# VHH binders against Coatomer subunit epsilon (cope): the designs that were tried, part 5

Target 1, 300 residues: Coatomer subunit epsilon (cope), of Dictyostelium discoideum (Social amoeba) (q55fu2)
Amino acid sequence: MSDDILFESKNYFYLGNYQSTINEINKKSRQIIEKSLKAESDYFLYRCYIAQGNYDLVLQETKNNRGSGEDPTIAGLQLLASYLSKPDENREGTLITITQWISDGVVKFNYHLQVIIATIYFNEQLYDEALQILNNCDHIEGLSMLIQIFLKIDRLDLAQKAYDTMKKIIDPDATPALLSLAWINIYNGEEKLKSALSSFEEMAERYGPTPLLLNGQAVCAIGMKRFEKAESLLLESIEKNPKNSDTLANLINCYINMKKPNEIIQRFINQLKTLSPKHDWTSAVNEAEALFEVSKSRFN

## First folded at step 1 (VHH)

Design f14 (framework vhh_6fv0_2)
Fold by ESMFold2-Fast, scan of step 1:
Structure f14 (fold): chain B 300 residues (1-300), chain A 126 residues (1-126)
Amino acid sequence: as target 1 above (300 residues)
Amino acid sequence: QVQLQESGGGLVQPGGSLRLSCAASGFTFSSYAMYWVRQAPEKGLEWVSTISSGGGYTYYKDSVKGRFTVSRDNAKNTLYLQMNSLKPEDAAQYYCATHRDYTLPFGTDYRYFDYRGQGTQVTVSS
């Protein structure tokens, strides 16, 4: 719609500026009167609270929803908040619940629920399952996530196809399209890498520097072998969110290339191990290689 | 082999009613959610309705709420769509579908929708 009241709120959200999303929605609260618009604004508000780690607020605010049979989107948000509060403890129960919801048909044509479930699958590194959930999604957020998953499994061809679908729905200058193209350009090589960096920098200038945008800039800087620039961007990202696993992985790569003392590198590796699913890690080099290689194809 | 066969379509005047049926075979019908989707000429596939495996939960596209009712008879392996107060915008090929392909494992081919039947044509005109 040309009169989308949530337009700027969504722009902040897509770029990872959750506090500005909340502030913008609250600023326009008097214009958010219609039930469908209020439901959409609640979806984005709860997603922001979850992204900020305020899981208890979401669970408390939604306690009157008694399952997927009432409001499946709210049930999904409750499940996401519960899962992220204790991922290791709640993993099995969460996956069982998702399987039941898929079987019950509540997921197939609910785009918000598809995104929520795909987010859980992505966090569990269940990429095929996430792609299967999103295979019938033509919603902008779902397409954005689909592109991210394709890039994660190093299927640039499929990411490009999803981006082409997105361009039929949204202006190429809209934030989801700019963000998607910037990530795709990172995979297309050195010349486009400079364009990607400029795009991330322009988005950060307009919407504020977020861990998402700082990581984008840092990955570009790493690709250009500008490790000192990447370090400064990643340290700023750590200051904003010290629990961001992408920032820690990228910082480890920077420090290895900068030949920092092993003690410093090992400290960040240990921090990353507590945030990511645990496994048997051997050395700083092996750990850094594994983290960076999971975002790259090994079939070439 | 999953097989879905739709029937009950036809020509109806605006404000009329039709009841669509879908006969399912080749899988444990009572264990799967079922969907109605439609495709109008020169339009993409659009979701119309969902019914849970046991029939306890139903969901509808906003434009059909209050006019369409989905139901199922698990003893007969049959899905139904009761369409009332039909509008010209409802004219389309109607398909029943399931999200599970019991005979084939989930593939890596990505598609925005899948169906197994040939569909049944609904025409709404004066």
Scores: ipSAE 0.000, ipTM 0.254, lowest interface PAE 13.0, mean pLDDT 80

Design f15 (framework vhh_6fv0_2)
Fold by ESMFold2-Fast, scan of step 1:
Structure f15 (fold): chain B 300 residues (1-300), chain A 121 residues (1-121)
Amino acid sequence: as target 1 above (300 residues)
Amino acid sequence: QVQLQESGGGLVQPGGSLRLSCAASGFTFSSYYMYWVRQAPEKGLEWVSTISTGGGSTYYKDSVKGRFTVSRDNAKNTLYLQMNSLKPEDAAQYYCAKLDETWYGRSFDYRGQGTQVTVSS
């Protein structure tokens, strides 16, 4: 089998099961001896803490990363945690820091840092900047992000080409490839929606039903006009992570398509604002609506 | 100029072993993920294995998992593929590769003739 100690941890991570990722890394901590392996495990561990909203923990654990001994990847994780903790307050400083790092050449040969920067750019809707950073990234995470960015800017043709490239690098049955294909299949509409749904369900059965996978299933269900199923999946997602704003945005989109009364929809909009006051709910709803409309048009 | 030169192929019986090598030059080897890809007769290029920049992460095609091991020596700019328990289905021309990034997708930069692996009694 694979000798990669982090193989199963990465599978949990790619599918959004951050607690299982942390648990698996911690279980194997005594086997993580080599410096490069420890650096990689720390990267995934801190990414999980950030994904869970535990920004202060990352900043505290990495407080000694400064000066002549500074690790650029850890610096990137600190920047990501700081940015996400207060996006409006820290936006300008974050973008200035990224520009300086690019100019200083620290980004070009650091693929983890490239992914971190692309994540910040994506959150800021700076898609061209994200694509430029990922042009020098020759790894699975970078290709996965390229696919997501191409889908976001409605370039299915480029997403398909990136996926074809990914298949040359990893097995089509590997979790990043399965996830990428499932999202691409959503864009391809009716004929592929059932296949996408089955793929999300199989991944959820093997690695746990995460908000990411439940959202994927729900978007498929909405496209198939199975609104009650979509509602059930989204409510399960909220139960697992009440602070997941994407789930709530998808639920709002589901209810709009079901033509629920404005009073019910407004209640959930207010809930989204309470959970994520600075989240751009309009953009999230419009993105989900666009995906739904693409699927819907193929049924007619 | 990027150059990749594969070696170590040959004829083996089913169940045999081979160790492939790839000598890299013309780029900063330690800064790139490296790949093994193969092409069997009358088939397209098929991905076999991937190794991260430092060697800490490895990935394999499902059909070769447990039988093949990829490794690298950044000091020597050399990539390796240890192939055990070879099957007739593994017979192919093997190439090492790196990616060339473009806006319309990424393509492998594999040069040279590769190294031929034949599995037959």
Scores: ipSAE 0.000, ipTM 0.135, lowest interface PAE 14.9, mean pLDDT 80

Design f2 (framework vhh_6fv0_2)
Fold by ESMFold2-Fast, scan of step 1:
Structure f2 (fold): chain B 300 residues (1-300), chain A 125 residues (1-125)
Amino acid sequence: as target 1 above (300 residues)
Amino acid sequence: QVQLQESGGGLVQPGGSLRLSCAASGFTFSSYAMYWVRQAPEKGLEWVSTINTGGGSTYYKDSVKGRFTVSRDNAKNTLYLQMNSLKPEDAAQYYCATDLRYSGFPYTESYFDYRGQGTQVTVSS
């Protein structure tokens, strides 16, 4: 029977604990000898570096991925790193490259590349394009993304269907399933908010509190009108990663809802503008507001 | 009407070779990427190879790299798979496939829009 050597690394990764992911992969490096396992390991390592904002490292380490024998997954990681380093500058070229890859058929059977492309489309608010790339996927990360996109476009019915598909291929207590259910529960109604909060809290106790898990807890608290608790969670998230745009957007929404003095609100708006261009700031704030409003309307 | 028809399968000894063909009609063959997929008894459908519209870019499952070569003749609307150094693990029903649609939202598309009847490859004795 085969063990998944990367099982623990993937759990940390899915919950946004990128340093623990890197540490676990490095701990098991002597066991990572098969070509396919090395490729999967490299995928998660480069995804972690990208998530930490270390785009130049990824581009430098992969500079020889050209011409004959080019790895499409590595090419996708290079594209993602390049895109996220300068989204406004690189947008047009990135979208042209993706369209070419789709036409070439390189995307169809590469689920890592599908996730990378869907991530870029999601960032560009090209939700229909992201759904087309992930349609009929049966891989865990793709199904997780489908659920997030469906929730984003207010299609709870399709998010539930994707979750039901996920439950056929993994245990409901597996990390991706727990995370997906927690987000779905936020949208399902006020009685489910406590379950969602408890789930995020349990995952944070088991795998360490991450900005992702703290934001999840905060959104639940906001939905329950527990604004002081949400503030505490979001401030903890800022201390862990002051560059996390979702945390800043959630803090701004929390403070607006609490009717805090304009000076406090403007301080965090200016922080978000410093970390993200005006275009990115507008998108991030609007997304956080939309998520909050959907959550709020589900609990009238 | 889209038609894909595979041929060239058969029984070979381990280490042998086979060349599969797929005749395509009913769509603009030169405008679409083509795929080879296989299904062994009691296993799921498995991707084997991809070739782009012009034939200049090819991709393979790791276990067949260096042994299999996909090619296409757009003038003849024909897809090929040259299989060398065949192993017992390669025994399967082989299908050519294409995807003429992007399903779009909502979640309604099957994994392949179009697939042929298949050709059987047996590696034995």
Scores: ipSAE 0.006, ipTM 0.404, lowest interface PAE 10.2, mean pLDDT 82

Design f3 (framework vhh_6fv0_2)
Fold by ESMFold2-Fast, scan of step 1:
Structure f3 (fold): chain B 300 residues (1-300), chain A 124 residues (1-124)
Amino acid sequence: as target 1 above (300 residues)
Amino acid sequence: QVQLQESGGGLVQPGGSLRLSCAASGFTFSNYYMYWVRQAPEKGLEWVSTISSGGGSTYYKDSVKGRFTVSRDNAKNTLYLQMNSLKPEDAAQYYCARGSDIRWGELYTPFDYRGQGTQVTVSS
């Protein structure tokens, strides 16, 4: 059962509703008195600012933390903000820093730092490294990341095992469990697609339609060959965040299947390449490619 | 202690069939997820199939779906892999592995013990 002051804030966060997460934390600010609760609150606030692209705010607010020796979680958030602000420029330095932190032992028992590092590795497509950091994890966000990584590398058996572990720790009706099951159901094929779609729709109804949830619905619709429905959902997602690479990738897949004019498809491919230069897109995009792109959006 | 012994490998022509067996001892076989993994010469370890402890859930690498069937006999402490419609790309050393929450060797395959393997060769 939830006795956590941040329970609803975390539910918004896990579903990609970052503004509602911030609003809910601020609403409960008077109850966030204990040092450990304040630190956890700050973690989620900074993760939201980073997800919204406000990297400078996080770096400015945390400028007095001088490294992992002071507050390793804050150091991780600084590293994540710096990395995402200029990925190509900061990649080498970021990976060197992570290797040093692992060697120093600061990562082993800090699950927030493990999640941050795994997020960076996932963005770099370093899946083996991400899995090693999350090895034997039993924390909710880490298990959620493991499920997404396992689905990305086509290991449905391991995703199911991680989900079974998650069910022992949290209520199956909690948002991380509902979201994880919905993604697993997509990978289980046609019989489960309707169930997955209904789950994404119910989460969107309760917690608001986010790019993450709209992409989930759209992938289900694509799998069911309901391309006009998928287009509508993806256009709503782009309206909310025009720089969401996963939405754009799914829209390209949708438009190819709808046999839209090449001029329109090429425009979106060029836009995706501008946002994600390391994407290797061809004229053919299939359901598996769409699933992988949508999975990546969970990691910001 | 824990021992896994594979058998049933051999030479077959493309389109042929083989049935691999793995005899387990030294642990309560019925309590563990079991895996089949393979390794071709000069290549990394590759996951092939998974079966749950009771046999009710099975999982397969996409390239073997519909061609391979994993099964187990908990009374005999034996794991099986039925391989049909074999292709040249299926040629590899096949290993039986015991499930674990610890990732051992290859990070994407969570096992703690692996057998010595059985060789599968596919050529015309």
Scores: ipSAE 0.012, ipTM 0.489, lowest interface PAE 8.4, mean pLDDT 83

Design f4 (framework vhh_6fv0_2)
Fold by ESMFold2-Fast, scan of step 1:
Structure f4 (fold): chain B 300 residues (1-300), chain A 126 residues (1-126)
Amino acid sequence: as target 1 above (300 residues)
Amino acid sequence: QVQLQESGGGLVQPGGSLRLSCAASGFTFSSYAMYWVRQAPEKGLEWVSTISPGGGSTYYKDSVKGRFTVSRDNAKNTLYLQMNSLKPEDAAQYYCATPRYTVELYGSGYQTLDYRGQGTQVTVSS
């Protein structure tokens, strides 16, 4: 019998449905009595608020986490909220703080903090550093991040190995495993691409369409040269979260392949540069073309 | 040669107290953070506590917060764990460990517990 009170909350969270995660945790608040369960609940609540851009809420609610006896997970959430609120301003201080935490030994056995740090490194395009923090992880969110990073750096072999590790600790039918397999399947030919699309659609039906799941569907549609379908999915994703950099990058890719006027393409590139200064014009175009070419070459 | 030697374990009743010690040698003790980790029979290794190199920062597993206190004496190269209000679930082999940055995958140092002692057994009668 499953005794995880946060089971459904975590499923919503892993698929990017942050509001449903918050709602489920609040629904079960009377059952969240044990200190460790409350700490885990708070971690997911604060991660959701950060994902929604509510950085000030997290900082205000955690203002008493300071000095000797500071909770390192909460400190990590504070650092993530501060960093994402003003990435250019806070970059150097954030990276120095992370280096200090690693040196102080606080990171090694705190998998939530490992995920937070890896998220910051990923945003800075410090992929080797992110992989090093997540090295040898055997927790669900860390393995999910490893798979995404390996796919990002074109190491399908290592993404597959991370997925194989994930299958040893969770059911292959569990949400994180289904999501990870869907992303991997994008790289495995026409039949697997169709399977990936079906998987993203099924998850969206069960847990609600999210920018994450709509992006997955759109990448599959682009691979199948269904650009009008991809555009529709990406515009829906923008409506849900106009600040999602992956959606903007995929939309740029879609419009380039549709041969839209440069004026339209440049508008979205300017939006992407504002949200993610590391995704400059060349980087955004190269990423978009790489995703399309991978899909295209799999279909010959 | 890095050597870590734990002591102070034993049999105690629920609600009792024990003070664990770890004698360190073979490295510059004051330059490294130290860990206490534990392993119950047929269970995985669990992190219990961390103390910074200078002793100014301490961190604890949620289930031991308020009951356990980690400290260190850099002049004596010794790490301590004061355990109060012991519970049956605290019964385990306790190890002290020092993080060593090692080259794992991807060519950069990742914090690891390459060095740990033989441990000291803590038994809590139920």
Scores: ipSAE 0.006, ipTM 0.390, lowest interface PAE 10.2, mean pLDDT 82

Design f5 (framework vhh_6fv0_2)
Fold by ESMFold2-Fast, scan of step 1:
Structure f5 (fold): chain B 300 residues (1-300), chain A 128 residues (1-128)
Amino acid sequence: as target 1 above (300 residues)
Amino acid sequence: QVQLQESGGGLVQPGGSLRLSCAASGFTFSDYWMYWVRQAPEKGLEWVSTINSGGGSTYYKDSVKGRFTVSRDNAKNTLYLQMNSLKPEDAAQYYCAKDKVTYFDLSSGRYTEYFDYRGQGTQVTVSS
């Protein structure tokens, strides 16, 4: 119920419901006539295909775009799809390309390209670089990423400040604002965990349960020491996306606290290491493994 | 002209307490978020604490949480940091800082500073 034809599609997208995003855009296809609106809808469609792991589809559909000189947003989507298809193999070339695009000025004033580049930097744990690229981004998606990066580097103060900026641009009841506040509330600690959980549950009821929203609920449940509830939420998330690194990391944390058999914990640790060697939680997991081995060796 | 003047530092034994003050002038103090940052010898600048413009929201580095308390008196244009249970790792030059908009200059590829101004600082030494 806004003048923006893509309003509901964007709401599904921001909450990680990629299939409903695609379905809603397709439902509105007869109204997507203007060139700029068609370009925006294509951006969200390709982002959804990438999020679903359909990298080859994006590369095939965009094969006629010959670099950033034609359509820099499409070039960015091609780079993201290529990078995520084989991160270890394509890392060096991807980072060189990004550096060249920044130097050439192609990134300036293109908010979608800024978000794509920041996503790659975030995946590489290049947080300073991600913050730098997003400093010139006043777009809602860019502000959402800034909040996530600030929370990741333990700067709750800057996350709150970015959220205050977001509230000046959109209604506090809009999905990006609700999601951002819920994550900030988790980092504010125990007294706000119940509020954050309720917010994630309400968003899931309205827009469908997604790995993103189920992980949010599970993190709240873990913080409240409700490990059985967290387990059920995380197992549902794995059913929807078995390759979600956050779900695996949260499940391992849950099982360690539940004192599950080491065999079960180690199985999920091995799966997480295969999918996301650079995830911050893999460092914490390696530390937990070392502590576990020391404890085992000391029990004669 | 923005002026920030820190005071209250000194030598204290481990487990001791100090209260730092920052006197602000040259801007509308009550409109700005304020920060405490510190720098130990041969180490980089480290964020310690933040307080919002109204004083109702406070934030702390994990290692000082529960030991340090930031507060402000907007009527007196003064920022405070109460430091309890001081540890050797807390020894540093402490600065108060005014909030500033940060920018990444795409043309130069350079990051601008977080703060447009820091005071001269006040030294905190923790030794037996």
Scores: ipSAE 0.032, ipTM 0.535, lowest interface PAE 7.6, mean pLDDT 82

Design f6 (framework vhh_6fv0_2)
Fold by ESMFold2-Fast, scan of step 1:
Structure f6 (fold): chain B 300 residues (1-300), chain A 121 residues (1-121)
Amino acid sequence: as target 1 above (300 residues)
Amino acid sequence: QVQLQESGGGLVQPGGSLRLSCAASGFTFSSYAMYWVRQAPEKGLEWVSTISTGGGSTYYKDSVKGRFTVSRDNAKNTLYLQMNSLKPEDAAQYYCARDYLPGSRYDFEYRGQGTQVTVSS
């Protein structure tokens, strides 16, 4: 398929294996000489550091990206790192900055910046704004984000069309296509859950189990009422990343369905609130409904 | 209520030109990418062209590239398709289209009544 030096690094990235992505890029550092290839490798490295919660590293490494020589993609990564480090404090400034960048035309034709902005909008639940930014996007990560947004707003028909567009630019067996189809199958209901589970299991076997893939498997298991299996998968996910908010949300959902004592459930809710202070559990109409929304997969 | 109204179709000889217009109302025109799609007799709906919200990006079906030019006037809520070097295979009912949501691609949820283009000698 691709003779891209970053091909395997991107596969690890798409499946949530951020450490393997960093390791692969570093192993190939001597081959990453071309200016455009170096820029792309830096994009994926910084996205991995952000995904791992290492915001300060990204901000320090990019501190000289300012003034007349400013790289818009790096500026976007700085904005994302700053925003995620303190979402409540930085929200207003972040949204103002995005509005200015759109007005200045720097977002147009920069697919990486479009994905970064769409990620911020998605986190703010500004779905229409995210869809507008991804307008006419034919980049793999942008199409993946479109699918996630369409699933979030219950537009399975549009998610399917975005997936069909993705298949025109990559092989159906490529990791982004397999991952997208698995999530679409979850939203299509019970009879597709077994197929989705098998797909997540096969990806985990090939690229290693990640919190993303373990959560995918767990959501399938919960849908199939296999709560003991879901618990096992989620506990493995916690061992890999104890700060993964999706894992905690899915575990809470699992334990509620298993009718565990309130003391255990409240402990995990408190942990989730510490990791995601923006989650407003007090204003949720139904706790189960809020937990279902949080448990849905999201690309970083 | 989304309304799209096409005009400018007609009969033209091979190699001729036509300019199609689409008047849009009932939504914020500048917030949506717009499409031209066509349907020939006994054939399915075929995508022809896409234009971004601000008009800075345009895309075309391979067979019309270099011959057709899409443009928009957001102040007038109007979409245009300039068709040059028309071929018999371009004969079809031409529709102005918009997706259901901003940023959606190729769902063509809203279409006008269409304008007929006939290419014959």
Scores: ipSAE 0.000, ipTM 0.126, lowest interface PAE 18.1, mean pLDDT 82

Design f7 (framework vhh_6fv0_2)
Fold by ESMFold2-Fast, scan of step 1:
Structure f7 (fold): chain B 300 residues (1-300), chain A 121 residues (1-121)
Amino acid sequence: as target 1 above (300 residues)
Amino acid sequence: QVQLQESGGGLVQPGGSLRLSCAASGFTFSRYYMYWVRQAPEKGLEWVSTISSGGGSTYYKDSVKGRFTVSRDNAKNTLYLQMNSLKPEDAAQYYCATGPYSDFGLRSDYRGQGTQVTVSS
């Protein structure tokens, strides 16, 4: 079964350990024979290359696919790679293409394509559109994205409901469930921050530290007002990937709370703006502050 | 610099209505989610409502659902909160705020000076 063979690969992928995902898929290549399993393997492999910034490899390896009429999942991966390689240049064409695919009905029953499209919408801060694409989804990656979007728009109640749906289809101790609960616990704040921190630390010990797990730990530390610990974790994260927008946003938040000089804060804001040139600096500063406030529990 | 200016508050009887407005400047209003938050005496800030950048999605605190309606006019850079069937518990200083979704204007540079809503018992 696909989940049996790709279990470890998917675990590394969900944790943001893209190189281990690639290595594990390659290790099991002799067992990846069935067409559907090969397609799922290729999906995760190409998602890893995209996450590492290797867009040209994905476009070159998939050049024989001429659009959604042949393989809509591969077409989606090509669109994502093209979009991320030159976001400002390709934005308008990408959004037009997505609108056409939705109208053509190719998206409705393709879970991987739904996740790809929702990822593009999320990057464009088109959260309503992302929620519409993921509406009533019952697949693990889609539910994980729904939870992240609901937390982003500060609907903890809807994030909890999506997590409850996830628990019906996956073991609560599985990686996507552990990550989802940890982020929900951060938004609940207070004593649940300690539980979230412990969860991220345990996952980092078992699977190795990644920018995703280090950012999770850092957000918990910020919520606990342990800014020096948060700084240490975020600097380790930036050494692993200096272009990680979450790490830069969290560092800005940390430094604002530590009352660092404006010159230092502005340097990181400028770096974040360079990674996302469509964001103005106000957006970057607001994002950093929200990551701190997310750690507080609120009545919804 | 982000600037938000609230207006429309006042004294109203229970069951009455008020419409709050928030004039925004210093940022690209049409690209940001907007929030209404309130602070009653001796309480922290409470989130009241959220509206998406395009106005298509709205969210409300349970206690105001069905009574309050948030809306926006992106051409005028203005956010609104229509408050109907006001209750004494709704009395508070009301602020509009902008930023990422969990910010709620807890920083002064991301919220206005507020507009006071008083509801007689």
Scores: ipSAE 0.000, ipTM 0.123, lowest interface PAE 18.8, mean pLDDT 80

Design f8 (framework vhh_6fv0_2)
Fold by ESMFold2-Fast, scan of step 1:
Structure f8 (fold): chain B 300 residues (1-300), chain A 123 residues (1-123)
Amino acid sequence: as target 1 above (300 residues)
Amino acid sequence: QVQLQESGGGLVQPGGSLRLSCAASGFTFSSYWMYWVRQAPEKGLEWVSTISTGGGSTYYKDSVKGRFTVSRDNAKNTLYLQMNSLKPEDAAQYYCAKTIEYRPYGTLSEDYRGQGTQVTVSS
């Protein structure tokens, strides 16, 4: 418990339990009276709806956010919803809008907008741009994003420094710190990998299994060469969110190691390419795709 | 040519048990996820259970959890559904199904479904 009425809601949110976040905020709706608290509550509610793929709801409920009273945070949420609804179609317009907002100075002291923009940049694999937006961030969600970006670009040293900064702001046993440490531990060898798996499992038991936590467990299982366990976790993740690109990428890796038929692997590759055309493919995935194309040309 | 052949259905009293079997041929059985689906008279096709390639992961419709157990024998190319504590609402034509992709819910392709086996639950 903290003085922040949204503390528990944020914990569910950080762990990817979007429905529990919505339910918790709604349960406390009568206590969310202050204008600033209402604005923060709306931010997390709209982020949850976007994470669930309910882009139209966010766009409809925010349709009046335009003209001489436009809220930059709500504008950012509208942009995120629009972008994720049709990434290929809306990419260029989205990036132009972000560049204009940065130039106009609306981003500089708006931490929520910084996280929204960094999320879009991350999805586009524009990691340097995401790091620039989050430069010297002291906000928990921004620090979590920095850790993820540093791990993605293979800078474990910088991820650990961001984690150390996070520990100065929150208890090391708080959910964002536990989640960050678990992801960092994945990159620190087999013994730490077992510790990471246990941490993801404990968080899933306490706060509910989510695609985020199931993917964490699956990555640990893959690293430990427990491919059947990884498959089980990833398929549970697909049941909860079939559009999760991390789940599909991990499942493809799992199936290649299990020597599944190329036809099955290629269907997941095509699905992933539709969701994440800019995805950073491993050599094993590229080899499987190339093998399938060669095989196909011999028989057709 | 993909072929699926179900067996083991019959008449059973409420609270009774049946074991369904599905013999598969024409594809590499061990490489595919398998499904059990059912259809009662005048009702739509209903998903019952799913099993992973190695049998390590199983999923069930909420109403059958704890009562039904899906399993497979890859050496025999056979899928099983052990049904315990059968209820009148379990009465249906039961089909095994194969698709190229995992689908926890929804409509399955008719091209990948067997002919079915009838399960009747009555006193």
Scores: ipSAE 0.000, ipTM 0.105, lowest interface PAE 22.4, mean pLDDT 80

